VH-VL binders against Probable DNA replication complex GINS protein PSF1 (gins1). Designs and how they scored, part 10

Target 1, 191 residues: Probable DNA replication complex GINS protein PSF1 (gins1), of Dictyostelium discoideum (Social amoeba) (q54hr6)
Amino acid sequence: MFTKTAIELIKELRGTDSIPHYNDTSIKATIDEMIALYEDLIKTITEHKEQKKEPFYLQHAITFHNSINRDKRCILAYLNERLNRIKEYRWSSGQSLLPDQLKERLSQNEIQFFSEYDKILTEYNSKVGLDLTIDPQPPKELYIEVRVIKELGEVVLNSGCTVNLNLNTTHFLKRSDITNLVKNGSLEHII

## First folded at step 6 (VH-VL; framework fv_namilumab)

Design m80 (from e1 with light chain S53N)
Fold by ESMFold2-Fast, scan of step 6:
Structure m80 (fold): chain C 191 residues (1-191), chain A 123 residues (1-123), chain B 107 residues (1-107)
Amino acid sequence: as target 1 above (191 residues)
Amino acid sequence: QVQLVQSGAEVKKPGASVKVSCKAFGYTFTGYYMHWVRQAPGQGLEWVGWIYPNSGGTKYAQKFQGRVTMTRDTSISTAYMELSRLRSDDTAVYYCARLGDSYRSSGFYFDYWGQGTMVTVSS
Amino acid sequence: DIQMTQSPSSVSASVGDRVTIACRASQSISNYLNWYQQRPGKAPQLLIYAASNLQSGVPSRFSGSGSGTDFTLTINSLQPEDFATYYCQQYYSTPYTFGGGTKLEIK
C-alpha cells in the first residue's frame, strides 16, 4: 500500500480547475505511512549495525528511503498546488473575504494563508495606488429600487422594453429611464 | 457526457416522506458537491442544501433543517434527498445540480442539472 | 440571508432588441454571482458565472457585468430561443439565494 494514498492526492488535482475539499484523510494516511516506513528504515539500519544478518538489507533500506521521499514529494506537491490555486482565486475575485463554499474546502492553515496573502496584496496595492486584483469591467449602469405610487400600467422604456408599473409594485430600473417618473411622484425611490 | 438522472414523479399525502434520487453519469461522482434546488409551480428557485459525496458531509437551508436528509451511495453514483413531514407548500419540482468550480475565475456554479422530480403533496 | 432582487419581473421585447436584466444583492457579494436561463418545462441552464464569465457553448450575445451589489445580464440581439425566464444567484454566503426571476416574453 506504499505510495498509493499519496498518488491519489495528486490525481485529485490533475485535469481540473477545482479547489477540491482538503483531503485530510489521505494526507494523514500518507504521513502515517511515512512514519511507519521511517521506523522500519531505522530498525533495518540498527539491525545491520548490530551485525544481524539480513539478506537484501541494502535493497530493503533503499526501498523504504525511496518510498518515504516519494510520499513527501507528493504531499508537498499537493499542498503547493492548492496554495497556488488559492492565490489565483484571490487575484480573480478581488475579494478579501472567502465565500462559504471555499471555506468548507480549505484547511485552517490554508484559510490563514489566504488571509496573509490578501493582506500583502492589499498593502502593496495601497502603496502603489492601484487595485491589481479587480478585473476590468465595462461601466455598470446606475440602477435604483423604486416603488410605484401612481398606477402607470404598461410603459415602454428607451431600450424598447415594456415594463408593467402597477400600483404598489417594486422595481429595480435604470435611473436614466425613470428620472421623470420619480420627479413627478409616480415612482418612489427606495433607499 | 455528464448527465444527472432523477427518479420519477411522486404524489404524497401531508405528513408523509418522499425520497428523490439523482444518479450521476460521465464524471467522478465523489469529486463534486451535489446541491438540491426546488421550484414550486409558477414560482422561483429555492436552495435546499448540498451533500459532498466523497465524505457524506451535508449542509441544509435553515428552513428545511430537521426534516430534510441528504445521503449518497458512491457504489452506484447516486445522491438522495429525503423530505419528511410533507406539507402542501412542499409541492414543487426538485432538482439536483452539480456544483462546478474554477479557481481561475473564483467561480462556483451549477453546471449540470437533473431533469427535475415533481413532488405533489395533496390529500 | 442575502436577498437577491431582479428587475424587471417581466419584459416584453422583439427579436433583434438589446435587453438588459438587473440583479441587486442586499449586501456586497464581490463577483460571486451566476446567471441561469430556464425555458418552460426545463431545468435551468448556466449562462454566466462569476459575474462576467461566459459558460462554454453559450452564445456570445449574452454578457454579464457588475460587482458588489449591482449586476446586469445583457442580450445584445435577442433571438427567438431567448424567450425564457432568467435567474441570478449568489454564492458568497450560505444559504445560496436566487433572484425572483425575469420572464422574457414576445412583444
Scores: ipSAE 0.610, ipTM 0.803, lowest interface PAE 1.1, mean pLDDT 85

Design m81 (from e1 with light chain S53E)
Fold by ESMFold2-Fast, scan of step 6:
Structure m81 (fold): chain C 191 residues (1-191), chain A 123 residues (1-123), chain B 107 residues (1-107)
Amino acid sequence: as target 1 above (191 residues)
Amino acid sequence: QVQLVQSGAEVKKPGASVKVSCKAFGYTFTGYYMHWVRQAPGQGLEWVGWIYPNSGGTKYAQKFQGRVTMTRDTSISTAYMELSRLRSDDTAVYYCARLGDSYRSSGFYFDYWGQGTMVTVSS
Amino acid sequence: DIQMTQSPSSVSASVGDRVTIACRASQSISNYLNWYQQRPGKAPQLLIYAASELQSGVPSRFSGSGSGTDFTLTINSLQPEDFATYYCQQYYSTPYTFGGGTKLEIK
């Protein structure tokens, strides 16, 4: 009976690699349940302050308190797991960009957390003099559009890539792979 | 196990409307975004929009805003795309595609596609 | 809108060859890029997501690399079934946009 809404939060994250939509309704419902449980506890104490303090009363108070603590733990576990997934997402993405699809799934506080976590990581990397060699580097080569003006057929580029350069075909290739072919007049740079 | 099955080919006159369906099998329909992508004959892929079946929320590409409507029926796990005021350049194969995701790799991707529905608009 | 430019538009190759296809975004998109394969008359199929992650069931001869604006799809040792059209797609911002496609043809 108690903790049903809190259990739903945990089940939502279990066994999935997603960051699902922030479950505002279930979090609010769980908090409302905790408030109701607390009010009932205070009422129970007040009604029994001048009455018998038997083991039955103590058992009731313990059960009530345990339910509140379970709800609290479930909410904290849910929120903490979401933050851990957001941190892992930032590590995987390698930079400060937050895609539109993810923005729809995060709470405002989670979006703020992402920004703060990103700032800490960026600042730390900057201060220790890292040049991002730990993260895969984006391609440094400029790609240019070229047209084949002399039939070349199959060509193995300096990168090891094989391409068929047929007369009048257009290709978008790394400048470093084709510098010699452009210089000798086999390929024409298209602006 | 996961499968998206679309309705059959449609032939329409300019100015008409067309409604394409996409029925989902083998997964929880409300748990995933459904996107629509079209491809004109001999051309590349063009994103049309998405619907989130759980809420019915939608987002459309600006080019189609005011002409496209996406809906769903959760009782039969079916998504719909209706395009109105059809023009000859709307002739294309229309695909529905499920958006999968993974936080471990920061991915959002179309992991399953419908077979496509050919919509021909001609006078 | 983010513009996606693929190169080359067409490649002729033989079985056993290594082929590289490039994709460039008009602005930085982090690693938010997918690659799809489309055979004639068929729906596209996911090959690679998040720039470099190989989709389950996709042969290891396919690999992706890059981040920011420049991305590459590599097919290490072409097989007959690889002759198809390949598309890159960004998911950083809506509208989602695709490259123009690269048609891989046998000689």
Scores: ipSAE 0.594, ipTM 0.802, lowest interface PAE 1.2, mean pLDDT 84

Design m82 (from e1 with light chain S53R Q55E)
Fold by ESMFold2-Fast, scan of step 6:
Structure m82 (fold): chain C 191 residues (1-191), chain A 123 residues (1-123), chain B 107 residues (1-107)
Amino acid sequence: as target 1 above (191 residues)
Amino acid sequence: QVQLVQSGAEVKKPGASVKVSCKAFGYTFTGYYMHWVRQAPGQGLEWVGWIYPNSGGTKYAQKFQGRVTMTRDTSISTAYMELSRLRSDDTAVYYCARLGDSYRSSGFYFDYWGQGTMVTVSS
Amino acid sequence: DIQMTQSPSSVSASVGDRVTIACRASQSISNYLNWYQQRPGKAPQLLIYAASRLESGVPSRFSGSGSGTDFTLTINSLQPEDFATYYCQQYYSTPYTFGGGTKLEIK
């Protein structure tokens, strides 16, 4: 039990390409073990407060410290490996939305992490896309993601297309159609 | 070798209940979702629901909600699907299927299927 | 529920033909689509997952493409053992839903 539950978390992830169900039970059991160790330490100190030599308490403190640190490291390694797999899932899917099956396997914090990571990747990809080798012919079809900073309402672009540029909305538009709007601060390029 | 072995064919009268079993071999039973899919004679595939053997958590298609119950026995690596208040249109082959996955490819897929259990509902 | 529509319901073809089967989702499902092959009297078998990834052991003549709402399964050089029924299946949201199936028949 001492080592078993914490090591089991790590073993669950080794040798598999799965994102297994979040192991709330084993994490809770490991935390409960840490709490029990703490309570035993306090009891030991309380029962022998003024009777035994100082080194006796120090030995118990060292044992507790080593045990709790081992459990902490196992939990952090488990959580970090799961986050790495979630990042790779995002790279392979190329999509901002999670399928229900994956959502059922992730903790609430992991779902939030996916959303934040997705936002970062979307911004990075937008920037990288602009910096890719430019076709010798002008990139008339190059699109960028922009956020409306100043309310513009219905705007007719140079291409003849009409778009509603409402405050704080985001759009994926041809750079050539909106260069002046980005330059004058009406639209903000999402990088 | 991964294998899913289902119970034998059943013949039931309308209004009865049927309980189909699916025994798993060759993998950690609690590590994978088990889904149930049915197929009426000459028709397509229809998803019934899933059970996660580790927790016993379940999810059922709305059509079967209130009539289907999925359970498992971890000690013998067996999943069960019980369908109650049987109708003639419940006549179908019922499959259990393991949900495999890979974070490297964003895949969730039925990689192993049971042989199927024919449930016939007739008066 | 997400509705999956396959076309055609049946295809007649000869060995060596290139066959294309289409699958359409009622709403965007990203690339969260699988293809299965079912021979008469047998359980379905996985062919393609995540719209375009070939399952281990499946011949390279099978390929999948598409994203969002429109998906295609292609068999480039049809073999005798390929005459079966094919199903697409989405795993974007529950309930999981299958297409109606496409029966591939000898011409």
Scores: ipSAE 0.560, ipTM 0.761, lowest interface PAE 1.3, mean pLDDT 84

Design m83 (from e1 with light chain S52Y S53T)
Fold by ESMFold2-Fast, scan of step 6:
Structure m83 (fold): chain C 191 residues (1-191), chain A 123 residues (1-123), chain B 107 residues (1-107)
Amino acid sequence: as target 1 above (191 residues)
Amino acid sequence: QVQLVQSGAEVKKPGASVKVSCKAFGYTFTGYYMHWVRQAPGQGLEWVGWIYPNSGGTKYAQKFQGRVTMTRDTSISTAYMELSRLRSDDTAVYYCARLGDSYRSSGFYFDYWGQGTMVTVSS
Amino acid sequence: DIQMTQSPSSVSASVGDRVTIACRASQSISNYLNWYQQRPGKAPQLLIYAAYTLQSGVPSRFSGSGSGTDFTLTINSLQPEDFATYYCQQYYSTPYTFGGGTKLEIK
C-alpha cells in the first residue's frame, strides 16, 4: 500500500542508462503519502494520549514513522541518482552546453545544478590543464634572472635601458635585451 | 528484439487528413521518446516532432504547428501521428524513430526506426 | 533553426577507397551530432552518435570527428554495402535538423 510509489521511482532508474523525465507526479504522490502518514501518526498519538495501551500504540507509531522514513529515503535516493547521472553526462560530454532534449527531462533545480557543476569543473580543469601542459621551454618575451660572470660595467641594452653589470651581481632583465650576452657567456641564466 | 512496425501506405486527396501508426515491440514503450521524421521522394530527412509516451507530452516543428497531432495508446504500445489539411508537398515517407540515450556517453540518437509509411497526396 | 550543411552532395569512389564527408552547423552544437546511413528503399540506420561514438554493431572502418561547428565522417576502406546516402543530424536544439545528405556512388 504505502511506499509503492516511492519504490516505483527507484525502479524507474534501475537497469537503464537513461536520464528519464523528471517524475514530478510520483514525487508529489510520495510526499502526499508522507503527509497522510504523519497525520495518521498524530491522530493515533492524540486519540490514545491518556490510555494504558502504550505498547500497542507505540508499535503503531513506530510503524508509521518507519514508513515515512522509507518514503523519504526513496525520494533522496532517486534525486541523488539523477544528480550523479547529470554529473556523469557532463564528464562524458566534456561540454558546457545542455541539449534541449535533456533540459526538457530535468527539473529546474537539476538545470541549475548542471550549471553550477559545469562552472566548478571548468575552473578546476583550467587549473589542472595549466599544471599538466606546462611548457618546459621558457615563454618568449619574458624576464629572466641572470648572474654576471664577466665584468661588463654600464651597458645600454637594445631597449635603450641602461644597467650596471658588475661581476657576480644578479639582475632580472628582458630575455630579448640580453640574449647575446647569455650566448657569449657574459651572463649566466639562473633557472 | 526491438522493432517498430508502421501502418501501410496511404493515398489521400489535398485537404484530407492522414493518421499513421507505429507499434513498438521488445522494450518498455513508456521509457523512450518517439520521434517522427519524414522524407519527400528523392530528398532529405525532415524532423516533424516527438511524443513522450509516459506523459503524452509532445513537441512539434513550427512548420507543422496546427496541422500535426501526436498521440499514443500505452495499452497497445502504439504511437500515432495525424497530419491534417494535406498538401501535395506533404507527399513523403513518414518514419517513427525511438530516441535512445545514454548519460554515460552524453548521447541522444535514433537507434531504431520503423520501416516507413508512404503517404501520397494527389488529386 | 540550426542549419546543417553537408559537403559534398555526392562522392564517386571505388571499393577500398578512403572517403570523408563534411558536415557544418550554422552555430556551435558542441559534440551533439549523429551520423546515419540510408540504403536505397530502407530506413536510416545509426552509425555514430555524440560526434565520435561508434554505435554497437557498426564496422570499425567508420569514424567520426569534430566539435562545435565542423564535423567529419570517415570510411577507411569502402565496402560494397557502404554505397548509400549519409546524413548528419544535430540534437543540440529543437527542431532537430539534418544535413542535406551525401550520396556515395560507385565510380
Scores: ipSAE 0.575, ipTM 0.782, lowest interface PAE 1.3, mean pLDDT 84

Design m85 (from e1 with light chain Q55E)
Fold by ESMFold2-Fast, scan of step 6:
Structure m85 (fold): chain C 191 residues (1-191), chain A 123 residues (1-123), chain B 107 residues (1-107)
Amino acid sequence: as target 1 above (191 residues)
Amino acid sequence: QVQLVQSGAEVKKPGASVKVSCKAFGYTFTGYYMHWVRQAPGQGLEWVGWIYPNSGGTKYAQKFQGRVTMTRDTSISTAYMELSRLRSDDTAVYYCARLGDSYRSSGFYFDYWGQGTMVTVSS
Amino acid sequence: DIQMTQSPSSVSASVGDRVTIACRASQSISNYLNWYQQRPGKAPQLLIYAASSLESGVPSRFSGSGSGTDFTLTINSLQPEDFATYYCQQYYSTPYTFGGGTKLEIK
């Protein structure tokens, strides 16, 4: 019950590459739950001092305290993950300005965070004469075209497939299966 | 499994209004912005506006402000676009499109489109 | 509003050709540009997003490049199913705007 809305915040981020819309509703619900739990904790402590309640009041106080801390940690995890995605966005875009659609998804604090993070990256890049946010595109193709320079005959690849590598033939093969054969000069990469 | 299914073709008189529906299947309807884009016969694509189904928040292109209204019904995962005071130059195919995104590549993109609804405005 | 201009408006090509189409923004839009393919009588389909990212399921013969104001879409070895109209679209600023389209026709 006590962590239901907080778990929903974390669940929203799992399995997606999105920066989803800031979930103000679930955050407010979780905070309201924490406030209610805190008020119950204070009431329990106060009643013990005023009315000498049963010895097990301490167990209830500990349970409420642990529930509050759980909800707090879930909210912080949610917010921290969003900030990490905003950092990744800045590294990916290489840009100081946010598109309008992203502004619609971020809280005001997150927009401010982006601005501050961008300033740090921009100043660092200027100082060292580098642009660290311009990353080479990751290779999408894992296959390369090769020509057989030395007769190899039938070769069994790591995938279990058999290929016949006869002298001067051309093949389109997975790079990881043939890296050693290219290095030792048995295959020549065709660019 | 993701699919957007739009209502059928409409023929309207100038001055009338038209309401096009777009029903979403195969994803959490409230998790994605829904945009509307139109295309006049033989012409290019023109953005009309968006609705965020979770909140009901909307944004419209200035050209359509005051004539377009976007709504949604979350119980049936359906978005609506109503265009009033129709003119002959509103004749177009109207598309709904889901806005996908990726923080890893800084992308926002229309990853799924409805089949389109032809709206014809003539006397 | 950001105006998007595509060049050429039409291009004639043969199967196996390498085709390049251009898109120019009236102001800098970073890499906030998408490319869509539209076949006659069909809805547009996403090809490339964020200027250079290939959408899942799209053939590797399609590629995009550029940043700022000048962008290109390249088809390395044209296939029969590629004869369609192609649109660029910016998402930097509201309103979202599309290029006028480039119709790819059989030579």
Scores: ipSAE 0.556, ipTM 0.767, lowest interface PAE 1.3, mean pLDDT 84

Design m86 (from e1 with light chain S56E)
Fold by ESMFold2-Fast, scan of step 6:
Structure m86 (fold): chain C 191 residues (1-191), chain A 123 residues (1-123), chain B 107 residues (1-107)
Amino acid sequence: as target 1 above (191 residues)
Amino acid sequence: QVQLVQSGAEVKKPGASVKVSCKAFGYTFTGYYMHWVRQAPGQGLEWVGWIYPNSGGTKYAQKFQGRVTMTRDTSISTAYMELSRLRSDDTAVYYCARLGDSYRSSGFYFDYWGQGTMVTVSS
Amino acid sequence: DIQMTQSPSSVSASVGDRVTIACRASQSISNYLNWYQQRPGKAPQLLIYAASSLQEGVPSRFSGSGSGTDFTLTINSLQPEDFATYYCQQYYSTPYTFGGGTKLEIK
């Protein structure tokens, strides 16, 4: 079936909290499929004759068009999700240099993206550095709504309060008590 | 529960080859890099290389390049490390270890280790 | 290759003591450093990743600090089960390299 390779790209990302190796082979295969589908569409239009082929032609045209759009959407979703993970990595690491393990997984364009994103962040932080130096920590009383995406069970917070963090439940908790759990992916901030 | 189970101890003569297996349980085998680390008796840890089970791609430490081959069988979630032209100084416990990583935590770390396979090379 | 040097190679301590183990990289590795504990006859276990992040399930008496070239692992109030060998490991560049290990012994 059409779009199988494109769907596998998305499935790969959904199955991991990593930034997996750039799947150049599947991306190229998906692009090749899009080109082939487009050529088949043009051929179908060119070979279309009279009323006897009209229902068959429309069905084929719709199938090819939908498959091309599906492939395009999947590639864009795959690439965009990777960039989002790269941005999150930069925020979590606080570091300007990529370790080899990660660098080897990124495309050249993604390495360039990281470099430029890092430059923007470091320039911004430098510009507002005096303000951050004066009061770098916000009040600990700030509360946020979170959803549990990894079963944690009974957890004792830094404040000494005990909370039951069961899978798929939502809670309104002090941000400072759960920063590490949000950061490690156990809790999801609901915005 | 995540678990890595390795094959049993091996005794080999110099010049022979040894193939160690590491079977993964409790997670998606193709989603994580598998590394190999060895430890000679009374000594520290030494990195050998990695395999990415999804693609079969590998990377080896230069010291072992040309003597080590890493492979995998995704149908049984098993990784293999074969070391050829064995020398007495290859005597060590060989570990497989899963490379845990998360873009949310920004770490790359060996979160689960096999129990180790003792390879003894004696003349 | 990046060389990792641990100091001391061994340390003797008593239950309840605060112990600090140092690890030095031959070049800057940012915060790309992990700490492992190895008990006799067993495989290593992850304690700390990214220099200062405590692995889930590891007791809070363990903490890591440092960046660049100098790193420390601290055990605040030693317990009997903590007598083991500790290794630092850099993952900034390949090949991955480990420190020589620090053996923590009963006084």
Scores: ipSAE 0.574, ipTM 0.792, lowest interface PAE 1.5, mean pLDDT 84

Design m88 (from e1 with light chain Y92W)
Fold by ESMFold2-Fast, scan of step 6:
Structure m88 (fold): chain C 191 residues (1-191), chain A 123 residues (1-123), chain B 107 residues (1-107)
Amino acid sequence: as target 1 above (191 residues)
Amino acid sequence: QVQLVQSGAEVKKPGASVKVSCKAFGYTFTGYYMHWVRQAPGQGLEWVGWIYPNSGGTKYAQKFQGRVTMTRDTSISTAYMELSRLRSDDTAVYYCARLGDSYRSSGFYFDYWGQGTMVTVSS
Amino acid sequence: DIQMTQSPSSVSASVGDRVTIACRASQSISNYLNWYQQRPGKAPQLLIYAASSLQSGVPSRFSGSGSGTDFTLTINSLQPEDFATYYCQQYWSTPYTFGGGTKLEIK
């Protein structure tokens, strides 16, 4: 009976990758339960203070206190998990706007949170000249690992960088700098 | 096992209304959006609208606005699509489909479909 | 409304072939694109969601790529059961829209 509604909030998120509809009904019911439990706790305390005999006073007070705290923790866990899923959605989508389907599922506070979180990510990405939430396409310049199979010694690459390509050494170099050396058999691409 | 079971084929005259049902099994009916998609013979898929069974909220494609009504009965886990003022070009297989989703991939997708209901509109 | 254009409308191929199907959106939809397979007389079946995510139970020979306006579905080493019609679908905005379909036919 006690904490049933709060448990339902947590169960909605357990075992699913969904952002379910904001559960106004269960949140309100849990808050109402917390208020009722708090009122019961106050009555228990005042009856004790008025020296009315109540069997198991301490047991009842502890039970009410624990139930209130559990309901509170459930609401906070539910809200925090939803915010974490919204953050992960922003990372996976790479978009500053919410699709219609997701907007219907979020509370007004959650929509505002998404906007603020997006603003932070966008400002950070602008400063570093990079969008970290957009799936990277394979770079045109790729680094590959190579082993020297023919002694070359000191070589100046097209980039102007000087490297010592001694027999049987392994190097991680730009493919464009060493394409000819791999092609002519001087370097071996390590897969 | 998740399954969507639709009502049987319907034959209607122009100007009539048709009501197609879709009964959900194997999941919490109120937890998922139910969409309706139609397909005219030999043609592609066309989105009609959605209903959210928990609230009864709906959204329809503009083409069907004023002619389509989506409802649900949560006591029997059934969604309904009623299309009125039928025209011959409404002849199609009508599908209900459950909208699955994942925050990890930003995905919203039709993971389960009903078998389809053939609605024929002919004079 | 966002218009989804598929090309080609049909492809003839043999078992073991690599097949590529293209889908173009009339405006940017990010990665909000799904691919469905429809066998004759059956309801569509989800293959790929969020442009590149493979649905559980779908063979690894299917892959999706693209973002923004241009998307591709690739089938590596075509199998007999793959001869079907394929549809792309955007879910960026309402109304949801589908491509015209690409029918994959045996050569």
Scores: ipSAE 0.583, ipTM 0.777, lowest interface PAE 1.2, mean pLDDT 85

Design m89 (from e1 with light chain Y92F)
Fold by ESMFold2-Fast, scan of step 6:
Structure m89 (fold): chain C 191 residues (1-191), chain A 123 residues (1-123), chain B 107 residues (1-107)
Amino acid sequence: as target 1 above (191 residues)
Amino acid sequence: QVQLVQSGAEVKKPGASVKVSCKAFGYTFTGYYMHWVRQAPGQGLEWVGWIYPNSGGTKYAQKFQGRVTMTRDTSISTAYMELSRLRSDDTAVYYCARLGDSYRSSGFYFDYWGQGTMVTVSS
Amino acid sequence: DIQMTQSPSSVSASVGDRVTIACRASQSISNYLNWYQQRPGKAPQLLIYAASSLQSGVPSRFSGSGSGTDFTLTINSLQPEDFATYYCQQYFSTPYTFGGGTKLEIK
């Protein structure tokens, strides 16, 4: 059955709030399926070089092409969702070190990703002078750097302060004053 | 409602083996690690090991290596812990506990525990 | 193995008191620490996970703090049902290890 194994990868993630063991077996099986589908397509095209216009052959080729693309998208979705969960874990833990239970579940590439993501967060926190992932107190007013993506001109913020938000200018403003403008895409958060 | 139900109390002689069961209710048995923790009378908690019911994979504390075996039967959602070559200092209440976890909270924690099984080893 | 040391081993208190229990790890465990409550003759129950996160259904008078090697569990305004034994537990490194426990007794 085409794409069966790839669909199970996504189903596994949807069934849990955990980061389950990296499913190397199912990923490999899906890749093997894609290779087999590709080889069959090439064989079909090669054997029917002078008959490639007959309707049955074209339908066969289209079906295989769609199956390969589905498998590819499922693998990418699975890997991307795992990376998103790893990022969320880093935010929740506030720590640069992984516990053994989680290390055993991650691929080497995912461990490397965690390290790189941790560096990004640590550098950002150092620049701001705060640790955003370790909140021993209720959140205090956070100031963030933003770039104006859309010309807004003179704007009165929720705090009552007035600021000139001209295209391509950068500002260091209270997050609470500009949440809607970042959400609207008028301001871009500089990390 | 999540519940872990353990087998009844056991009395064994030194050198014998004991097998404790833990039946899971109210959740997908294969989705969670099952840990075993013991507590000698009047003493603290001591981790014994875990089994992952989905694969049957296990990990044991070094102190129990060669004496403990953890198994499971997925058809009846039951985990087992067998301890062999029993000594008097193995006298304890043995608990099974489910390992809860969430990437959103970054925790790994024992969210549900069995009622405990008293194992008494005496000559 | 990571050794977990709790202090005090026992404490006597009255209803309404603020009680603090300490837990120390033999090496840094980040914030990978849980707290459990055990009433006499009963199985332990989860109170706090990841050093400071309150488990759903646990009263807000319980709070946890700390990171690295030093951790505390605080009970603000003690209630009669809080007289029990409390255990810390690390999950940074295998094997999982528990503190020796702190018994909270009525004065």
Scores: ipSAE 0.585, ipTM 0.808, lowest interface PAE 1.2, mean pLDDT 85

